VHH binders against p46559. Designs and how they scored, part 27

Target 1, 369 residues: p46559
Amino acid sequence: MTAIEKFFTEKSPDSEQVLLKVIELGIDFLGGEWKNVDKSQVNVSRVHGGQSNHMFHVTSSTSATPYLLRIHRQPPSQVFTDTVNLAIFSERGLGPKLYGFFEGGRMEEFLPSKTFDVNDVLVPENSRKIGAIFPLYHSINVPVSKSRRCVHLMREWLNGYESLGGGDYEILPTTVNYSDHPKSVSIKDLNHEIDNFEKWSTEIFEHTLVFSHNDLASTNILELNSTKELVLIDWEFGTYNWRGFDLAMHLSETAIDYRVPFPPGIKMNGDLIDNPPNIQIFCEAYVEADKKLKNRSPSDPTAEVKALIQECQFFWPLTNLFWALSAMKHSLLKFENGVDLDVQARDRLAVYFHLKPRSQKIYEELSKK
Below, E stands for the ipSAE of ESMFold2; O stands for the ipSAE of OpenDDE; V2 stands for 0.75 times the mean of E and O plus 0.25 times the DockQ between their complexes.

## First folded at step 10 (VHH; framework vhh_7xy4_2)

Design s1 (at its last look DockQ between E and O 0.05; V2 from the best seeds 0.00; counts 0 for: pae E 11.4 > 2, placed apart)
Fold by OpenDDE, look of step 10:
Structure s1 (fold): chain B 369 residues (1-369), chain A 124 residues (1-124)
Amino acid sequence: as target 1 above (369 residues)
Amino acid sequence: QLQLVESGGGLVQPGGSLRLSCAASGFTFSDYYMAWVRQPHGKGLEYIATIYDSGDYTYYSDSVKGRFTISRDNAKNTLYLQMNSLKPEDTAMYYCAKGSPDRLPSTGYRFDYKGQGTQVTVSS
């Protein structure tokens, strides 16, 4: 815990100390508009919803600009990545404005908004909007490594799993009903799976590398109250990956509910796994928006949309393998976070092996071209 | 090379006390939150305590709350676990764990490395 975290967590938001501190921060980062603000004119309220950070909405009865105060609880490396991404997006008008950052925290634009839930992202119109917004982010040049981080993370997590004493992993699905998977997988087997997908992806889709969110679950989408515009948040995994991986990540996450209030705390929707209803509209919107963004001449998008759908289908299993490996590693420590990580891992592996043959077929088909 | 070396385990009677230590090397110790986890024989790993990088924030599992105290000395790159009022159910291999920068889809602290462990046995 940083000194500032301790300060804001041990004191009441209504305390004189906190009120004076937020005025000080306002002056420091926003300037003159906060210089004449009295503590009696300031309101600090806790914002709930962020698990990894302490958040406060700071307002005044004056004309001073209100702001979101974020106090970090995350490791420095993760904070760094998220902050850098936020800074870039801020400058480009693609997210909340970053007013400033300090040791252990940052000041951001407060955006009155609704956070999407699992049902919101299934609304066709919302899916269209989300599809249309992706090209904006995928077009950004971010000065970070252009390496494919998803492959690296999968190997790191698998190595971590082994380091924590993990061995052969039994696949016993709970919330999905697939049987076309091995009974168990070894670390060697899983490494082989990673290698194969890396090979396939590199050979067929290397030209599609883009800056990616890589974790666009419903909870990472804000709908602005005023304009109904969508804003993507939580760029902790923001890095370069194959376009199809990022898109498939979002689509695959729409099938998963992590807010089940009873054990195992997770549920997968089988209907969305096999045939997601909004994939067509999502991809259509993406293609259209991408063409506009790149000033391409209008043309029949049918073939391009079909190709993009196929691309998403190819990467769909890999997104499940990605999170399965994460869950495998972390489940060993029996974290109590409301989700049974073993169930998650097993179900995702079952989905992976169920869908993998389709990906292989796509690879074979595209390799002949 | 990253290393975590636990020590201080042993045999103790119910109601007794032990102090575990973990010597860390191969990374910037002060930049990471640390934790203790334990594994009873034949059971999975259990999280029991975490301490933040500065040492000012700690939290405990319900099973050890009020009995165990986690602390750290960043100058010595050492993590500690003071265990009081020990019970037979506390018998386990105890591991020091390093905080991980990676993220889960769900909330919670993450760890990416643990030591070889030190055995704690509570028996009359």
Scores: ipSAE 0.018, ipTM 0.245, lowest interface PAE 8.1, mean pLDDT 89
Fold by ESMFold2, look of step 10:
Structure s1 (fold): chain B 369 residues (1-369), chain A 124 residues (1-124)
Amino acid sequence: as target 1 above (369 residues)
Amino acid sequence: QLQLVESGGGLVQPGGSLRLSCAASGFTFSDYYMAWVRQPHGKGLEYIATIYDSGDYTYYSDSVKGRFTISRDNAKNTLYLQMNSLKPEDTAMYYCAKGSPDRLPSTGYRFDYKGQGTQVTVSS
């Protein structure tokens, strides 16, 4: 635990020390509007931060700008990536204003909002809205490496798993009802799977490269109370990537329910694994919004939607392999008490191998052109 | 520094009741999901109940649903488990567990600490 995290966890939000600290932060990052604020004029109240952050809404009875104070619990490298990506989107008006950041935390605009759950994302109008906002984010030229993709993080996780003493991985037992997967996989097998998908993706989808969220589960979507507009949060895994991976990640995560009790703390929703009901509406909204954003001439939207659906189907198994590798590494690092990471890894590997033949068929069909 | 201290265990007859308590210190209790888990002799940990940081949501395993009630008092930094209609198969060491702040890459959460436990024995 960092010193700043310890300070805000050990002291009451209404303590003199905290009140003086938030005034100090206001002066340092927001300037003179906070210089004459007295501690008796300050209110610090907790905002639900989940398990990843300590969050405080800081206000005063003066004209000083209120702010959301976020004190990170995450490792420094993840904090840095998320903060940099937020700064980029804040500068372009596509997220909360970023007022400042410091070691272990940041100050940002408070957005009164509702966080989506898995049921919210399946409502047809919400699926349409989510599909329509992706092109806005995908159109941004983010000045970071375009060569690092999801596969690079996957290789880092697999290398970390091996370095921690991991070896051949047993896929059984699973909670999903598939048998068209191997009983176990080696590190060599998994490297082959990553290499193969990278080859396929680069050959036929390299033109679809965009800056991608790569983790758009329902909990990363905010609906603003005032406008009902959606805001995407938690860009920790943001990279340039094939857009189909980004879209498939959102769609595949609708089949994952983390609300179930530990153990195992995770369940694949069998009705959604192979055929999400929202894929048509989602892809229609994406194509329509992308055309408007790019001022493209009239075209055949039915054909474009079918092509985008195929693109999502191609990447669907890769999104499961992505999280399986993360779960394998992290099961070796930390005490497990909220999600059984081996259950997650086994189920996702089973889903990966079950869906992979469809991706191979799509590759073969498109590569004949 | 961080402590979870369970109490309230003991020997009871089948059909009896017990109330477990967990005193928490060394962290901001109201920020974390909390759980009760149990360990029957010679077996692994078995999840039984979870409660959200505000107390607004609870989850129970099928083995205890309808018989056990999890609750919390954030002002006292205390987690509770009311156990009714106890059965011999409820015999176990019961642990209080703190939710983890580390976000899993697939947006899952986990419990990262448990106490030393309190023994519950249900027999005639």
Scores: ipSAE 0.000, ipTM 0.229, lowest interface PAE 11.4, mean pLDDT 83
ESMFold2 (binder alone), look of step 10: mean pLDDT 82; pTM 0.835

Design s2 (at its last look DockQ between E and O 0.61; V2 from the best seeds 0.00; counts 0 for: pae E 6.0 > 2)
Fold by ESMFold2, look of step 10:
Structure s2 (fold): chain B 369 residues (1-369), chain A 124 residues (1-124)
Amino acid sequence: as target 1 above (369 residues)
Amino acid sequence: QLQLVESGGGLVQPGGSLRLSCAASGFTFSDYYMAWVRQPHGKGLEYIATISDSGDWTYYSDSVKGRFTISRDNAKNTLYLQMNSLKPEDTAMYYCAKGSPYRLPSTGYRFDYKGQGTQVTVSS
């Protein structure tokens, strides 16, 4: 743990030391009225967040610009990607303003907003809004490696699992009600699954590469209080990737409720696992917004929507394999994020094998063209 | 104001059954996940079962799977635990626990409130 993390976790937000530190940061990175602020005029409150950051909303009774202080808990390599992505989107007006960054943390705009939950993303109006904003983010040229896709991170997790002493993985027991999966899988089996999906995706979908969020669960979507516009946050898994993975990740995550406060800390909504009610509306909005952004007139809009739905369905099981591999590795590290990681891994593997035959059929159909 | 009142405990022979109830008041019961936890004498809390706010999803610890059933009646603001095939190892104080969808996760589960409990004793 860094010195700055210790400072903000071990001291009370209303302590003199914290109040003076946040004034110092305000002066250093924002200037302006912060130079005139006294500690008696400052409020620091903790903001709920994930396992990756400690977050504090810093305000004053003056006109000094309020800010969100983010103190990183993650290793430096994971922080680097998130910070670069935030800076790029901030400069494009597509996310919170970045006010500054320093070793161990950053300062950014606090966006008065509603964070979506799983119920919000399924409201048809919200599904349309989400579908419509994806093309804006997908159009951005981010100066990072284009060769590191979701499958490379999956291999890193599987290799890490093996290096930590992991072996054959038992898929049972599950909380989902499927039986069309193996009882266990070997590391060789899982490498084979990754290799096949990479081969299929490269052959059919290489033209769809975009910079992708890769983790657009509901909690990474903010609705601004003032404008009702949506903002996508927390780009720590961002890579270039086939756009269908990015879209399928959002759709598949609608079946998952991470706000469960008791073991296992995760709930799979069985009705939604392979039948997302919003896929039509979402894909229609994506196609329409993408065409408008690119000033393109399609030959057959209905056919393009149908093709995008099929593209999402193709990648759907891969999104479950992605998180299963992460959960397998992090379970051996005893990583704590409020989720029973073995429950997540087992359920995700069961879903992967249940849905994979559909993806194989789609590959076979599209490869004939 | 906020209350969880457990009932239905008692003395039972091995292989017997009991049904626990938890009456909830002071909050909108149907908005929250609920759980049963237990505490054997001189030991820490042990997780038993979780149920979603609508009741359409449940999850059980390995120690009780197949023997215990969690359920809820949102119209009556009541949580239940049907315990069958009871064993001496099931002897404990049983508590009803209320979750919150907005609290930060931590190691294991976290709940906002638990009741005072009801004793279950399984003895020959």
Scores: ipSAE 0.154, ipTM 0.627, lowest interface PAE 3.7, mean pLDDT 86
Fold by OpenDDE, look of step 10:
Structure s2 (fold): chain B 369 residues (1-369), chain A 124 residues (1-124)
Amino acid sequence: as target 1 above (369 residues)
Amino acid sequence: QLQLVESGGGLVQPGGSLRLSCAASGFTFSDYYMAWVRQPHGKGLEYIATISDSGDWTYYSDSVKGRFTISRDNAKNTLYLQMNSLKPEDTAMYYCAKGSPYRLPSTGYRFDYKGQGTQVTVSS
């Protein structure tokens, strides 16, 4: 825990120390409007909804600009990526304004909004809206490496797992009831899985590389109160990847409930894994929005939508492998994030192996064309 | 006012059984995950069983799996823990815990309220 995290988590938001600190931050980053603000005029309230940060809404009874104070919990590398992405989006009007950043935190524009939950993203109309917003973000040219990063991260995590002393991993599903998986997987086996998907993806989908969120869970979606527009947040995993991977990541996350407040902290919905109800409307919305954005002539979208659905289905197991490997590594580090990481890893691996044959079939079909 | 009132604890011999109850009031019981947690004397809290809001999903710690059963009656606003094959190591204060509505993965396990507890003692 960083010093600043400790400061804001151990003290009450209404404590004098916190009030004075947020005034100081206001002065430092927003300037003169906060210079005359007295602690008696300041209100600090905890904001819930962020996945990986402590957030506070800071307001005053004066004309001083209110702001969202974010205290990071992520590793420095993720903080860096998230901050850079936020800065870019801020300048482009695609997210909250960034007012400033400091060691261990940042100040952002507060957007009156609702954070989506697992139920919100299952509403068909919301799925449509989410599908429609993706092309906007996928069209952004971000000045980072244009290579896909998901494969790199998977290999890094697997190497990390091994370096920490990890060996063969036993697959014992807990929240899902799949049995068509191996009893255990070796590091070699997992590397082979990564290699195969990299090969398949590169051969078939390399032309689909876009700047991707790569972690669009429900809690990373804001619905603005005023306009009902959606804003995507928490770009700590924002990198270039295959389009289908990013879309499948969101869709696959709709099957996972993180509302479990007690162990294991996670529940997977098997019905949503096998048959996602909103994939059609989601992909239809994406295709329509993408055509508009690119000023393409109106045409029958049926074939394109079908192709996009297939693309999402292809990448669906890879998203689970991705997070399984993360969970495996972090479990060895005894990382505490409210989720039993072993349970998560095992369940995601079970899902991966269950869905993998479909992906292979898709590859074989598309390779013949 | 939110209240959780545990009952059913007591002294039992090894191999015996107890049924704990938790009466809930002051909130919409059926909207929240519930859990049983226990605290042995001189030790920290241990999560032992979780049940979903509807009761259709349960999870158990390895220490109690196969021996304990968590259930709920939403119509009666009551949480239950059937404890079979009790062991001396099960001796603890047992608490009923209400899930937090603000649970996020990164915030860790969280309850916003727990009862006063009921003592379970397993001894020959």
Scores: ipSAE 0.543, ipTM 0.839, lowest interface PAE 0.7, mean pLDDT 92
ESMFold2 (binder alone), look of step 10: mean pLDDT 83; pTM 0.841
ESMFold2, look of step 11: ipSAE 0.019; ipTM 0.497
ESMFold2 (binder alone), look of step 11: mean pLDDT 82; pTM 0.838
OpenDDE, look of step 11: ipSAE 0.517; ipTM 0.828

Design s4 (at its last look DockQ between E and O 0.01; V2 from the best seeds 0.00; counts 0 for: pae O 14.4 > 2, placed apart)
Fold by OpenDDE, look of step 10:
Structure s4 (fold): chain B 369 residues (1-369), chain A 123 residues (1-123)
Amino acid sequence: as target 1 above (369 residues)
Amino acid sequence: QLQLVESGGGLVQPGGSLRLSCAASGFTFSDYYMAWVRQPHGKGLEYIATISDSGDYTYYSDSVKGRFTISRDNAKNTLYLQMNSLKPEDTAMYYCAKGTYVEGRTSYRFDYKGQGTQVTVSS
C-alpha cells in the first residue's frame, strides 16, 4: 500500500486532513480557482464501483472545478498504461479530462454517470450502442507499440505463474458444467495453446490489428446522465490487438458476473457463453458505424456482419484463456479482489477447451479461402 | 469568431415563467449538442438541460425536470429554454453552452459558454 493510499483509506473523507489535502491537490493541478477555497467549503465523497481504485468526488461550494480523485491500487505498469491512454483520450475529448497525475493517483474530470451492470449490457439497445462506439476507438492511432499484446501478456503471466512455483493445473469447473476439457494442463500444454492461437490469428486476422480496450466489462462502461452517451473507461489493458479479440472480450464478459455477494464471488452464465443474444445486433451496429466512419458507400451488410460474428466466435475462447492465465498467476500472489481466482481460472479454462474446437474449425475453413 | 449571446432573463415571481434565448454564431450550430447551464451566486456551474444536434433528444437534470423545456431552431441558430413554475432556488446566471466536436461527432463535453443572462425569482 502506498502512502497516499493509506492516507485516503484510513482517514475519513470529512477529516480535516483529507479536506486540506484535496485543496492542496486542487491548487496544484487546477490552479488559482482553488487557492481561496476553505476547508469548510469542501465536500469529499467516496465513489463506489471501481474495484481497482479508490475514488473520491471532490466538490466545493465555490466556483472551483470539481474533480474525481483516483487513488491507484494497480501495479505501476498498469497505472502507466491507463494514464497514458487516458491522457490521449482526454486530449481528443473521448473520455474524462485528465487534470493531473501524482505518485499513486490522478485527478480527473468528474462525469455524472451510471456505471453499467451485467443487466445493462444485455439490453439490446445498449449492445447496439456499444457496438457502434467500437469503430471510433478502433480507428484511433495511438503512439504505442503496434504489436499484438494479448499473446505477450499471456506468456508473461504463464511465466510468472511458473516462476511463483506453479505447476500442472487441475481443471475443475465450479460455475460451469463443461466436461470436454482435460483433467489437468501443464505449462507446456498451455504454451502450446498460446502458440496455436497465435499462429491461427496471425495467418487469418493479422490485417485486423487495432487499438483495443481488451477489458470492456460492464463496469468499464459509463452512461452519462446528461446525454446518455456511453463512455468507455479503465484502459489499463489498452493495447493493439486483433479486432475480433477486443470485440469477443466484451461479448464474453457479458456472460460473467463479478459482483456475486457470496463465494466464489463469480458466476458464469452458460446460456450466454455459447450464444450471446445480442451478438447480431452488436455486429450489425459495428459494421454500420465503421462504414459511416470510413465514408464507405452503403451496401448490404449481411456478409460483412456474418464474417464479423465468425471472427468474434473465433477469438471467444482466447479471451477466456487470457484471463485464466491472469487468474492463475494472481492466485499465487494471493491477490484479493472479491473473486476466487482459482475458481475463475478453472471455469475459464473449461470454457476455453469447450469452445476451442469451434475456433479451430473456423481457422480451417478460412485457411482454405 | 464563436459567439453565444443569451437573452430573456429578468425578475419574476415564484410560479412565473421565463423564456431564454441563445443566439449562436461563428460555428455550424446544427452540428453540435447544446446545453443550458446555470450558476447561482457563490456556487458552481450546474448543467440543467442538454439537447442533441438535431433536437431529437433532450435531457434534464432532476432539479428542472418537468418544469423546463430545452429546444432549438437550427435554421435560426438559436437555442431556447422555456422555464415554467419558477422557484427561488432557480435564481442564477444562466448560460448557453456549446458541445465539443470530437472525432467526427459532437462530444458530451462543452467547451464554450456565453456571457449569461440573470434570472431572479423573488416574491
Scores: ipSAE 0.000, ipTM 0.237, lowest interface PAE 14.4, mean pLDDT 90
Fold by ESMFold2, look of step 10:
Structure s4 (fold): chain B 369 residues (1-369), chain A 123 residues (1-123)
Amino acid sequence: as target 1 above (369 residues)
Amino acid sequence: QLQLVESGGGLVQPGGSLRLSCAASGFTFSDYYMAWVRQPHGKGLEYIATISDSGDYTYYSDSVKGRFTISRDNAKNTLYLQMNSLKPEDTAMYYCAKGTYVEGRTSYRFDYKGQGTQVTVSS
């Protein structure tokens, strides 16, 4: 834990030390608006929800610009990615304004908004809005490597897990009711799984490469109070990637409920794991918005939607393997995010192996076209 | 006024059984996740079992899985813990805990009330 993280987590948000610190930050990054603000005029409230950051809404009774203070718990490399991506989207009006960054944190626009939960994303109009906004984000040119995909981060996590002393991983016990998975997996087995999916994806989906969010769970979607427009936040896993992974990540998270207030802090909804009810509406909206953005008419719109659904289904198990590897490493690091990371890893590995045969079948079918 | 009253603890031999109860009042019991937590003397709190508002989802820590069963009766506003095959390391103060939901992002809140009930496992 960094010194700045310790400061903001060990002290009450209403303590004199915190109030003076947020005034100092306001002066440093927002300027003279904050210069004459007294600590008695400042309000600091904690906002949280299992994020890799500590977040505080900072306001005053003056005209000084309020801000969202984000104190990072994540490694510097993820901080760099998230901050760069936020700055790029901020410049294009596609996210909150970035007011400044410093070692261990940043300041950004507070957007009066509702954060979505899993129920919100399943509302048909919301599913349509989310599907329609993805092509806009997918169309931007981000000046980062196009060769670093989700599999690069997965390999980094697996290597980190091994370096921290991890070995064979027992998949049981799980909270899901699948039995078509191995009892345990070795690091070598997991490397083979990553390699196979990379090969399959590159062979049949390389033309779908876009800059991707890679973590669009419901909690990373804000609905603005004033306009009801959606804003996507928390771009720390942003990379160029196959668009189907990005879409499948969003869709597969509808089966995951993080609103469990006690251990394990996570619940898999078995009824939703294979095919969430919003996939048709979501994919229709994506195809329609992508067509309009690219100024083209589809030759067979029903076929395009069916193909995109199949694309999402192909990447579905990979999204579970992605988070399983993260959870395995971060469990050894003893990160606290309100979720039992071994429960998450075991359940996601079980889901991965359960769904993998469908992805292999899709690969075999598409590789013959 | 919110109140949680634990009962059913006592002294038991290794291998024995106990059933703990928690009577809840002052809130709509059926709206909330409930849990049992324990605190061995001089140690921190350990979560041992979780149950959803409807009772259709349960979770157990590895230390008690297969030996303990959490259940609830929403008509009686009562939470239960059936404890079988008790071991000396199960000796602790046992508390009933009420979940708290905060809108928005994933929320994980610990909330417990009452004095607890002592379970002692010794020959």
Scores: ipSAE 0.072, ipTM 0.627, lowest interface PAE 5.0, mean pLDDT 85
ESMFold2 (binder alone), look of step 10: mean pLDDT 83; pTM 0.843

